VH-VL binders against RecQ-mediated genome instability protein 1 (rmi1). Designs and how they scored, part 21

Target 1, 235 residues: RecQ-mediated genome instability protein 1 (rmi1), of Schizosaccharomyces pombe (q10160)
Amino acid sequence: MNQTTTLSTELTELGVRVQNRWLQSLLDYLAKKHSTGANTTPQLVMQYLVASDIRESTTSEGAAPYIVSEQHNVRIENTMLLQIVRVREIGISIVNQLEYLNDLEELKKLKGQKVIRLVHDESGDEEQNDDDGLTEAQDAVQKGSELKKMCRLILEDSNGQRFWGLERKPIKGIQLSTKLGTKLLVKNVLVRRGVLMLDPNNTTILGGSIEEWDKDYFPKRLIEELKGELSKTKA
Short names: E, the ipSAE of ESMFold2; O, the ipSAE of OpenDDE; V2, 0.75 times the mean of E and O plus 0.25 times the DockQ between their complexes.

## First folded at step 9 (VH-VL; framework fv_mosunetuzumab)

Design w5 (from u5 with heavy chain S55R; at its last look DockQ between E and O 0.42; V2 from the best seeds 0.00; counts 0 for: pae E 4.1 > 2)
Fold by ESMFold2, look of step 9:
Structure w5 (fold): chain C 235 residues (1-235), chain A 122 residues (1-122), chain B 112 residues (1-112)
Amino acid sequence: as target 1 above (235 residues)
Amino acid sequence: EVQLVQSGAEVKKPGASVKVSCKASGYTFTGYYIHWVRQAPGQGLEWIGWINPNRGGTKYNEKFKGRATLTADTSTSTAYLELSSLRSEDTAVYYCARGLWYSSSFHLFDYWGQGTLVTVSS
Amino acid sequence: DIVMTQSPDSLAVSLGERATINCKSSQSVLYSSNNKNYLAWYQQKPGQPPKLLIYWASERESGVPDRFSGSGSGTDFTLTISSLQAEDVAVYYCQQYYSTYTFGQGTKVEIK
């Protein structure tokens, strides 16, 4: 059994059905740029795979087994590999989200950095007073925390099928700042009215991104997208 | 051994079309993008577009959209550039180049074809 | 479109001496999330296609001699040939791949 077949088998044990043409191209690259060809591990391959577009890097065995939008009250027992196309906070008003994002940009200007996702509490000031007058957005920025209640995701499988995922319970790592193209393993998930019902028990975050989608997205393009969505809801 | 071999020189009149081929060998053709770049006489390099031979997806420099068509034939491992409505300004050497696999959408041009001179003259 | 501007347009250098080529982009090609500069350098000899020398601003392609080095970040980049050899006579191009693909106008390096 050759190296690609062995690695493919090992990656399948990690929940990922890699496409052999992609794996071979990666191994050729690694042999050329690094002296690691014979010692390539599934863990090293996973590092590159989570940075890939799974439509190119993985097979349909990890995709949704049917058209998700046409299903109600079914359970997908299989493990699916999915990538995040978009994240939206639906439990907090768009106006408050825009305030939060704009305040993050202003804080970034003070530190001279392009993007500041979280800040440290370096002053040691007393946390939260009763009725301190801070909005939820202002409080999150001041504490260096994410503005988060409940996210709705646009998800994509290896076949390019896109469908909605809704957080039933908060999943750590899913927030407005989550990189586009982040890879998820989703197992034993309930589909309700064409929507995957996600929670920490059925969702594992593998990480990664898709550079084309994520480059220069957070927070500037997200702000513009939310402004557009706000205008449509006010029509 | 990676190799990209292009079709021979072409002489065309304004308003005609040209089709340049790029035959790949020495690697898995469907595992890499093929880019097209041109170089006018005494000028620098200008990117035309790319094709993903596996999925058939394309992207074009806006300057060439509507005139350039990129295709690929996986059975012969050959990519094609067709450029229509030729003008004298299209006189150039046209190169195909392989996009090095590294990340999802951004490629480096690690191997180049020998170039195809297209001359557009009255 | 990101405009790439090289300087000088032409450079004459004695054998064994240092050649320095500058490249400036009209906007940053540094992606802060991965801290990589999406910049490459190519060498083109007469009658030949371009050859990739440097990518990620400073990483040498396989088989490229270590006398070639790249440096810089953001909008300002430099290709250095530490000890010019006869075979290094060529035109050198910088290229960004941050947003589409654009090349500098080229710098011709000749022996003085």
Scores: ipSAE 0.396, ipTM 0.729, lowest interface PAE 4.1, mean pLDDT 86
Fold by OpenDDE, look of step 9:
Structure w5 (fold): chain C 235 residues (1-235), chain A 122 residues (1-122), chain B 112 residues (1-112)
Amino acid sequence: as target 1 above (235 residues)
Amino acid sequence: EVQLVQSGAEVKKPGASVKVSCKASGYTFTGYYIHWVRQAPGQGLEWIGWINPNRGGTKYNEKFKGRATLTADTSTSTAYLELSSLRSEDTAVYYCARGLWYSSSFHLFDYWGQGTLVTVSS
Amino acid sequence: DIVMTQSPDSLAVSLGERATINCKSSQSVLYSSNNKNYLAWYQQKPGQPPKLLIYWASERESGVPDRFSGSGSGTDFTLTISSLQAEDVAVYYCQQYYSTYTFGQGTKVEIK
């Protein structure tokens, strides 16, 4: 059996149907990277898959079977592989979100400055316990998770169809800080008025990101977007 | 063996258009991106854009938007660069390159064509 | 656009000696999520297309001699030829592929 076929079969069992051409390209890349015949595992492939654009890496078999936006009170029985295009928190005021995000941005700037300073000050001994800054960042991330109420997602399938997903119940890992391009497996999902009703029972997070989307987005670009939305609401 | 073979040298007048071809062989044509890069005489390298031969998707350097058109023929495994409204500054060797990828955003140029000299002279 | 700046513009090195080329990006090309530097090095000999030498700042392309090495992170990168050979006479380019694709101006390596 061709290594590609074996890997494809194993990935299918994981609910992911890869395009053969993408898989071949990946294998070629891995062959270059690993001069030593390290066996490509399905798990390794999955790591790269979740970092890919599913429009390029996966087949239409994992896509929505119809135009989701036109559906009402329909259950999609098939397992869909989706990627997150946007995340919005709709259970918290934009003002409160902005406050939180601004605090995060300031913390990032402070950390960046400290890293730059640490690289330049190779001079003296003071082991200042950098433990406090890590704890504050962790606390801020934890506070972010505590602030989560309900997210609305823009989702995209392998065909490039975009549609809304709404958290009916909180899903762990879906929050404002969720990386754009995160991959989801969605199964047996109810569509209401063109919106997927997402919950922990029908949604599995595979992880990953699309680098092009995720780079420099959080929190800076998100802040800008939210400010824009706030201005329109006052208008 | 992976090969990219480009069309021959072109001489064009200002305002004209040129179309350069890049024939790919030795691999699955639709499995990789094709990038175009140019190099003016004695100058550095300038990225023009890429095409995904599978879906025909393209991305352009903003500098070339509106003037450069990338196409691909999957039946012949050939990529094309058309550059319109040629100027003297467009005189360069134009290269096609295979884009190795696992993510759409980041390609490695692992194989190159031999280059096509395009001369724009009045 | 991320601007890539190489230094020096030209370098003359004796055979068997170490050659060092620096490349600086105007913005970081390190992606925090995967901790990879989106930087490549190319070699171009006269009348030939560029050849990929190094990718992800430090990974050597297949068939590239061990004397070639890449290092650096963020905005500062270095290509090192540990022992310059006659066949290494070329122009070397750094390239970022973090956001679009941009090249350094090139560094000409010659034998002294």
Scores: ipSAE 0.565, ipTM 0.818, lowest interface PAE 0.9, mean pLDDT 90
ESMFold2 (binder alone), look of step 9: mean pLDDT 91; pTM 0.925

## First folded at step 10 (VH-VL; framework fv_mosunetuzumab)

Design y1 (from w1 with heavy chain S55R; at its last look DockQ between E and O 0.63; V2 from the best seeds 0.00; counts 0 for: pae E 3.0 > 2)
Fold by OpenDDE, look of step 10:
Structure y1 (fold): chain C 235 residues (1-235), chain A 122 residues (1-122), chain B 112 residues (1-112)
Amino acid sequence: as target 1 above (235 residues)
Amino acid sequence: EVQLVQSGAEVKKPGASVKVSCKASGYTFTGYYIHWVRQAPGQGLEWIGWINPNRGGTKYNEKFKGRATLTADTSTSTAYLELSSLRSEDTAVYYCARGLYWSSSFHLFDYWGQGTLVTVSS
Amino acid sequence: DIVMTQSPDSLAVSLGERATINCKSSQSVLYSSNNKNYLAWYQQKPGQPPKLLIYWASERESGVPDRFSGSGSGTDFTLTISSLQAEDVAVYYCQQYYSTYTFGQGTKVEIK
């Protein structure tokens, strides 16, 4: 059996149907990387899959079977492979979200400055590291995770169809800081008024990201988007 | 063996268009991107754009937007670069390169064509 | 656009000696999510297309001799030829593929 066929079969068991051309490209890359004919595992392939655009890496078999936005009170029994295009928190005010994100940005700046200082201060003076600011920053990040209530997602399938997903119950790993392009497996999901009703029982996070979407998005671009939304609501 | 074979040298007048071909062999044509890079005489390398032969999607360097057109024929495993409104500054060796991808966004150029010299002279 | 700057522009090294080429990016090409540097090195001999040598800043392409090595992270990168051979006479380019694709101006390596 061709290594490609075996891997495809194993990945299908994991709910992922890969395009043969993509898999071949990956195998070629891995062969270059590993001089030793190390056996490519499905797990290794999965690591690259979750970093790919599923429109290129997966077949339509894992896509939505119909136009989701036109469906009402329909259950999709098939397992779908989806990727996150956007995340919005809809249970918290935009103002509060912006406050949180601004705080995070400030903390990142502070951490960056500390790292620069640590590199330059090879001089032995024990200046009292204001550890207080770092602890406050860590606390703020922790508080932000606690503020999660309900997320609305823009999801995309392998065919490029975009539709809404709404958390009915909190799903671990779905939050404002969730990487764009994160892959989800969604099974036996209810569609109401064109929106997927997502919960921990029907949604599994595979992880990953699409680099083009995710790079430099959080928090800076997200802040800009939220500000834009806020301005429209006041007009 | 993976090979990219480009068309022969071209001489063009200012304002004209040129179309360079890149025939791929030794691999699945639709499984990889094709990038185009040019090099002026004695100069460095400049990226022009890429095409995904599978869906025909393209991305261009902003500098070449509106003048460069990338196409691909899957039946012949051939990629094309057309550059219009040629100027003397467009005189360069044009290369096609295979874009190896494992993610959606970025590629390695692991195989290159031999290059095509395009001379723009009044 | 990320600007890539190489140094020196030209380098003459004796056979068997170490050659070192530096490359600096105008912004970091390190992706925090995977901790990889989106940097490649190419070798171009006269009348030939560029050849991929190094990717991810430090990984050698298949068939590349062990005397070639890449190092660095973030904005500063180095290509090292530990023992220069006659066949290593070429122009070397660094490339970022973090955001679009841009190349350094090239470094010509010659034998002294």
Scores: ipSAE 0.451, ipTM 0.775, lowest interface PAE 1.3, mean pLDDT 89
Fold by ESMFold2, look of step 10:
Structure y1 (fold): chain C 235 residues (1-235), chain A 122 residues (1-122), chain B 112 residues (1-112)
Amino acid sequence: as target 1 above (235 residues)
Amino acid sequence: EVQLVQSGAEVKKPGASVKVSCKASGYTFTGYYIHWVRQAPGQGLEWIGWINPNRGGTKYNEKFKGRATLTADTSTSTAYLELSSLRSEDTAVYYCARGLYWSSSFHLFDYWGQGTLVTVSS
Amino acid sequence: DIVMTQSPDSLAVSLGERATINCKSSQSVLYSSNNKNYLAWYQQKPGQPPKLLIYWASERESGVPDRFSGSGSGTDFTLTISSLQAEDVAVYYCQQYYSTYTFGQGTKVEIK
């Protein structure tokens, strides 16, 4: 068998239906750099694939089998490969989310200014401070990274169809800071009123991003988007 | 063995349109993006836009939106740039260049066409 | 847009000597998620199209001689030609591909 057929078969066993022209262009690039050989693995290909746009890198066989928004009370038993377009927290007010995100930006400013005085301050009981040198501001950032109750996602398949996904139970790795373009494998998912009902049992996070979408998104552009949404609710 | 061969020089009057072709060979045409870049005489390089020949998607430098149109014909492995409402400042050499397909970042212009001189004069 | 500024505008270097070209971006072109600088260098010889030399700030394109090297990170980058040869007479451009695609204004390298 040739290398592309073997790799495609192995990737399909991982739930990924790779597009041959994409795979061939990647292999041509790797061969040009003299970095390829008999040991090119599906794991190496996956590293490039999770950084790709699945509309170009994967086939329709991993897409939704129908128009999801028109469905109710159906179960998609097949494995779908999806990419995250947007993440929204819907269990916490926009105002509280904006406060959290702005605090995150202010703590980055403090970190950039080398807040030496905070590290030296022993005003509190040492048992309440971490002994690894974390500042009081850095502790707030760590605690703030847990601002989550329930996320709603905009998901996209290899055909470019976009639809909603709603967490029924918290999925570790799905939060406001999740990179745009993160790849998910979704299997045996119930569709209710055009929405995928996601949970840890039916969702596997592969990681990755789409660099054009994700660069400079969190938190700056997210703040702008949330402010825009808040303005519309005030009308 | 990758080659991008462009159409010949053009002379146009202000207000006219020009269409430059870029024929690709030596690789799978639908497996790469085509970018267009121009260079005015004695000046630097300016990106115009890209086309994805596989799906027909395009992106334009804001400076050229409304005047530039990128198309591709997969049956002939040829990309086209059409620039309308020409001005004397559009006098330049226009290049096509291949962009990487396996990455969403388009980080390489690894092969370039020979260039097409477009002269706009009254 | 990310503005790319090169220096010097031109330089003359004796055969076999080192040529150094600087490039500065108006904002960082480092994508922290993958720790890569989205910066490339191109060579354009008289009457020819540009040719890719360096990408990811420091990685040579296939077939580019070892005398060409790139360095730098974030906003400040350097192209070095360690031993200039007659065939290296050209204009050199840096280019960012972090957000759209913009080029420096070029640096002309000549034999002194």
Scores: ipSAE 0.502, ipTM 0.757, lowest interface PAE 3.0, mean pLDDT 85
ESMFold2 (binder alone), look of step 10: mean pLDDT 91; pTM 0.927

Design y2 (from y1 with heavy chain N52Y; at its last look DockQ between E and O 0.74; V2 from the best seeds 0.00; counts 0 for: pae E 5.3 > 2)
Fold by ESMFold2, look of step 10:
Order: sequence, then structure tokens, then C-alpha cells
Structure y2 (fold): chain C 235 residues (1-235), chain A 122 residues (1-122), chain B 112 residues (1-112)
Amino acid sequence: as target 1 above (235 residues)
Amino acid sequence: EVQLVQSGAEVKKPGASVKVSCKASGYTFTGYYIHWVRQAPGQGLEWIGWIYPNRGGTKYNEKFKGRATLTADTSTSTAYLELSSLRSEDTAVYYCARGLYWSSSFHLFDYWGQGTLVTVSS
Amino acid sequence: DIVMTQSPDSLAVSLGERATINCKSSQSVLYSSNNKNYLAWYQQKPGQPPKLLIYWASERESGVPDRFSGSGSGTDFTLTISSLQAEDVAVYYCQQYYSTYTFGQGTKVEIK
């Protein structure tokens, strides 16, 4: 077997069915960059693959076997490779989510103002403005607490089919701040009313992103999307 | 050897269309982006758009959206730029360039065609 | 659109001396999730298409001499030619690929 066949076999053992033309283009790049001695392992390839769009980098053997939205009480036994298109918190009102996200932006603004005032105040302490009315929620945000109850995902397979996934039990790494394009392996998942029923036992987070989707998304573009969803309710 | 060979110079009248070809060889055509960039005489570089031949996906600089059309023929490994409603300001050298795109995020131009001069003159 | 501004517009440098070209972007081109600056440098000699020199702000393309180096992060970037050679006479462009693709106006490098 040649290098691409060996790597493809090894990647399939990891649950990923790589598109040969994508793998070859990656190997061509890696050989050019390292010229004489690149170490190309399946693990290195996976690092690049999770940063890819699986519609281009993987084959349909890892896709959903049918139209998911039309299924009920079906179990998909095979492993699917999916990428996250969107994350939505459904256990907390959109208004409360917007307040949380705006508090994150205000915290960044206050830190910027504090830094600027400190630089301009070469002789003074900034205690007069250090506690400028931050709420307990803003303090939790400052300490890195995540706003989460239950997420619903828009997922996409290698064929470009999009469908819903519902978090049945908390999956570590799934929250509003999860990068768009994050890769998941999903196996033995129940489909109910066209929705994948996700939990930590059937879902493995591989990580990654699709940078075209994710750049500058969280939190500002998410805020705008949530506002748009509210405006459709008033129609 | 990676090569991008473009069609020859064109002279067009205002209001006409032009179609520039870019023949690729020496690599897997469907595994890379083709970008189009132009350079007016004595001016800098201006990105027009890209095409990903595998899926036919495109993205355009908003300045050219509606006038520029990018296509690819995978059977001949050839990409095309068509620019319609030509104006004198469209006089430029038009380049195709290969984009390194083995991932959704790695977009830079490693090989360039020789350029095609398009002159728009009344 | 991210505007790329180069300085100077032109410079003349004696053979063997250092040439320095600056590039500023109107917003950050650093993607914090991977810590990469989406910034490239190109060389264009008269009558030729541009040639890629540097990507990720500081990574030299294969076959580019080590006298070429890139530095900077966020919004401020520099291309340095440590010892100018006769074949380095060209126009140099910076280019961002963070959000679409825009080029600086170019910097012409000449032998003094």
C-alpha cells in the first residue's frame, strides 16, 4: 500500500473516511513545507481535517444513511462524522441570553476602559472606578462561568444534509461559545421526530472549526442572529 | 510541475464581455481553489473572486458581483473568468492563481498564471 | 473590507543593506483560536506575476531565501530584506486573507 492508502485506512479506523483528493492535496502541501523529512501520521492529518469543511474533506460513507428529518424511532448504528453549523441554548430565554452576551461585551469594554485610565493615570490608584456597578452575573461572567442548560445543534454531514441534534445530557464542550464547524463523531444515535438524540455516550467531540463560519461570530454575530430570531416572533 | 496557462490578450469595446481561460496542470485540479486577481496599468492588485472546482462553489469581491462569473471545467482542468458590461476602467492584466485549500481556512496564492491583458477601448 | 496600508510607497537601498517595509491593516487579522495572523507578502518583478514570499505573517514559502523575513501581529506587520541583492528589485505587496482578500498598495524597492 502507498502512503495515501495506508493513511486512509488508519483514518477510517479513527472513524473518518477521508476524500482521497483532499488527502493528496494536504500531503502535497506538507511535503512542500517540510521538503525532505516530514512526519505524516494519521494524528497530524486529523489536526488539519478538523479544521476543514467535511463536505470537501470526507466521503459520503460517514454521512447520514437517509433523510434524517423524515425519520422517527430509528437508530443509526454506524459512525457519522458531523460538523456543527449552529448552537442554540433552548433552556434559557433568548432575552436572558442576550443580556448575558451583552454583559460579556460590557465586561470587555470595562476592562479596556480600566486599562486606558490606568495608563493615563500615572500617579493614581483606580479604586474609585474598580467596582463600577458590576452585578453578580457580570462577576460570574468575569470569572468564566458559562450560561448553559440544554443546547440544540444544527449539524451537517459530508453530503451537506443539515439536521437537528438535541443534547439529552450535558456534553462537555457544547455551549454557546462552541466554535462553528466543530467536528463530532456520532454513533448509535436515536432519531426521534427527525432529531438526533445526543449524549456523552454517543458523541465524541473532535474539535476544530470552519474559520469562514467562526471568525468574528461569538458573541457579536450571535447577538445579531438572536435579535433577528426575536423579530420574527413579532410578525 | 504546477502550471497555470492563460488565454491570450483581448481587446474589447465598452459594454462587451470577455472570457479568460486558465488551464491548470501538474496537480489535482479539483483539490485547490482558483483565484482571479487583476492589476490595472500602474496600479496595485485587486482580488476578483475564487472558485473551488470540486463543488463549483464561488465567492466574489462585492465590487464585481453581478458582472463577474467564475466557472470551471473539471474534464479539461480549466477555470474561466467572464466579465460583462466592460468599461475602460476594466483595462488590466487578469491573473489566475492557485489557492492552497486543503482546509476551509488556508487561502493563499502559491502559483500564478502568466496574466492576460484585457484592453477596453472605444 | 479590511484596508491594507503599506509604507513607504518606495525606497532605495544600497546592495547588501537592509530594506524594511511596513504594512498596517484596518482591523486585526489575528484569529485568536489558532493564533495565526492571516497575512501574506508577495514580490512582483517587472513583467511578471506576483510571487508568494511569506504567509502566516512570518512563515517563508518554500524556495524563498532566508534574507526575507516577516514579523508583526494583529494590525502591524513588517517585511525585512536583511541584505538586499540585485534580484530583489521589485514591488512588494502585503495581503490579508482573514476576511476576503485585500492587498496593500505596494512598495517599490530599488537599488540606490
Scores: ipSAE 0.303, ipTM 0.693, lowest interface PAE 5.3, mean pLDDT 85
Fold by OpenDDE, look of step 10:
Parts: sequence; C-alpha cells; structure tokens
Structure y2 (fold): chain C 235 residues (1-235), chain A 122 residues (1-122), chain B 112 residues (1-112)
Amino acid sequence: as target 1 above (235 residues)
Amino acid sequence: EVQLVQSGAEVKKPGASVKVSCKASGYTFTGYYIHWVRQAPGQGLEWIGWIYPNRGGTKYNEKFKGRATLTADTSTSTAYLELSSLRSEDTAVYYCARGLYWSSSFHLFDYWGQGTLVTVSS
Amino acid sequence: DIVMTQSPDSLAVSLGERATINCKSSQSVLYSSNNKNYLAWYQQKPGQPPKLLIYWASERESGVPDRFSGSGSGTDFTLTISSLQAEDVAVYYCQQYYSTYTFGQGTKVEIK
C-alpha cells in the first residue's frame, strides 16, 4: 500500500480527510529531513494539518453539507472539520476586554524588559528582582481565563463557507486568546438560525493555527478591532 | 525528477509586455505553488508573486501589483508570468520556483527553473 | 517589508578554511507559536538559479554537504562553511519567508 494511502486512511479514522496532493507535498518535505521520511505517522501529519489552511489540505467531505446560514433547527450529523476565523467574547463588555488586553500588553513588555535585563546582567550585582511585576503578569493571565463567558466564532470549512458558531456551553480552549486558524471537529451539531450551537459534546479542538491569520493578531490587532466596535456602538 | 523549464530569452521595448512560461514536470503540478523571482544583472533576488495552480489563487508583491499577472494551465502543467508596461529597470533574469507548502502561510523554494532573461531596451 | 541585510558583501577565504556569512533581518522572523525561524539560505553559482541550502535557519536541504550549517534566531543569522571547497565559490543569499519573501543583497564567496 502506498504510504499516502495508508496515512490517508488513518487520518480519516481521526475525522480528517486529507487531500492527496497536500499530503504528498508534506511527505516530500519530510523526506528532506533524512530522519523523518520513513517514519511519518498520522500524528506527525496532524501536526502539520492543524497548521494548514483546511481549504487546501482537506477535502470537501469534511465540509458543511449545505449552506449553514440558511438552515434553521437542523442537526448536521456529519463530522465537520472547521477552522476559526475570528473569536469574539460576547459575555463580557468590550471595555472590560480592552482593559484585560491592555494589561496583557503591558505585562509582555515587562517580561521582555526582564529578559533583556537578564541577558545584560551577567554582572553579579543581585539587584532585587522586582518579582512583583511578574506575579502581576501571571495573575493577569489567570484573570483572562476567568473572564471567559461566551464566545462567538466565525468558522470556515474546507469549501470556504463561513458561518457563525456560538458556544452554548463553555468549551475549554475557546477563548479570546485562541489562535486564529485553530482547527475544530464538530459533530452532530444543531444549527439554529444559521448558527452552529457549539458545546463540549459536539466540539473537539484539534488545535493549530493559520500563521498568516494569527501572526501579530493577538492582542494588538484584536484591541484595534474592539476599539472600532466600541466606537460604532457609541455612534 | 522534478524539473522546471522556462521559455527562452526575450527582448522588448519600453512599454511593451512580456510573457514568460515555466513548464513543470516530475511532480503533481497542482500540489505545489509556483513562485516568480527576478534578478537584475549583478543584483540580488526580488520576489514577484506566487500562484496556486490548483485554484488559481495569486499573491503579488505590492511593487508589481497591476503590472504582473500570474496564470497557470493545469492541462499542460505550465505557469506564466506576464509583465506589462516594461521599463529598462525590468531587465532581469526571471525565475520560476516550486513552492513547497505544508502550511498556508509559507513556502519553501526547493526547485527552480533555469531562468529567462528579459531585456528591455529602446 | 522585512529588509534582509547580509555581511560582508564579499568574502575571500582560503581552501579548507571557514567561511562565515551574516544575515540580519529588520524584524524578527521567529514565530513564537512554533519557535521556528522563517529563514533560508541559497547558493547561486554563475549562470545558474539559486539552490536551496538551509531552511528553518538551521535545517539542511537534502544533498547539501555537512560543511554547510546555519545558525541564529530572531534577527541575526549565520551561514557557515566549515571547510571551503572549490565548488563552493558562489553568491549566497539569505531569505525570509516570515512575511512575504525578501532576500539579502547576497554575499560573494571567493577563494583567496
């Protein structure tokens, strides 16, 4: 059996229907690495898959079977492979979100400065590590998880169809900081008024990201988007 | 064996257009991107854009936007670069390269065409 | 656009000696999510297209001799030829593929 066929079969069992051309491209890449070509596993392929655009890497078999936005009170029984285009927290005020994100940016700056200082302070003076700033930064990150209430997602399937997903119940790993392009497996999901009703029972996070979408998005671009939304609401 | 074979040298007048071809063989044409890169005489490399033959999607360097047109014929496994409104500064060797992709965001140029010299002279 | 700057512009090295080429990016080409540097090195001999040598800053392309190595992270990168051979006479380019695709100006390596 051709290595490609075997891998495709195994990936299908995992709910992922990979395009043969994409898989071949990946295998060609892996073959460049002397050590990995002969030992390509489905798990290894999955690591690259979740980093891919599913429109290019997967077949339409994992796409929505119809126009989701036109459906009401319909259950999609098929397992769909989806990627997150956008995440919005809708259970928390935009102002509070902005406050949180600003705090995160500040903490990142502080951490960056500390790393720079640690590299330069190979000189032995025990300056009192203002550990207080790092603890505050850690607390702020922890506060972020506490801020999660309900997310609305823009999702995209392998055909490029975009539609809304709404958390009915909190799904672990879906939050404002979730990477864009994160892959989801959604099965047996209810569509209400063109929106997927997402919960932990019907949604599995595969992970990953689309680098082009995710690069430099969080938190800076997100802050800009939220500010823009806030301005529109006041107008 | 993977091969990219480009069309022959071109001499053009300023204001004219040139179309360079790149025929791919030895691999599945629709499984990879095709990038175009040029090199002026004695100069470095400049990326022009890419095409994904499978869907016809393209991305251009902003510098060439509006003047460069990338196309692909899947039936002949051939990619094309057309550059319009040619200037003397467009005199360069133009290369096609296979873009290996395993992610949506980046490509590795693992195979190259032999290059096509385009000379723009009055 | 990320600007790539190589140094030196030209390098003359004796056969069997080490050649070192530096490349700097105007912005970091390290992606924090996967901790990979989106940097490649190419070799171009006269009258030939560029040939891929190194990708991910330090991974050798298949068929590339062990004497070639890449190192660095973030904004500073180095291509090293541990023992220069006659066939290594070429122009070397660094390339970032982090955001679009840009190349260094090239470094000409010659035998002293």
Scores: ipSAE 0.077, ipTM 0.655, lowest interface PAE 2.8, mean pLDDT 87
ESMFold2 (binder alone), look of step 10: mean pLDDT 91; pTM 0.919

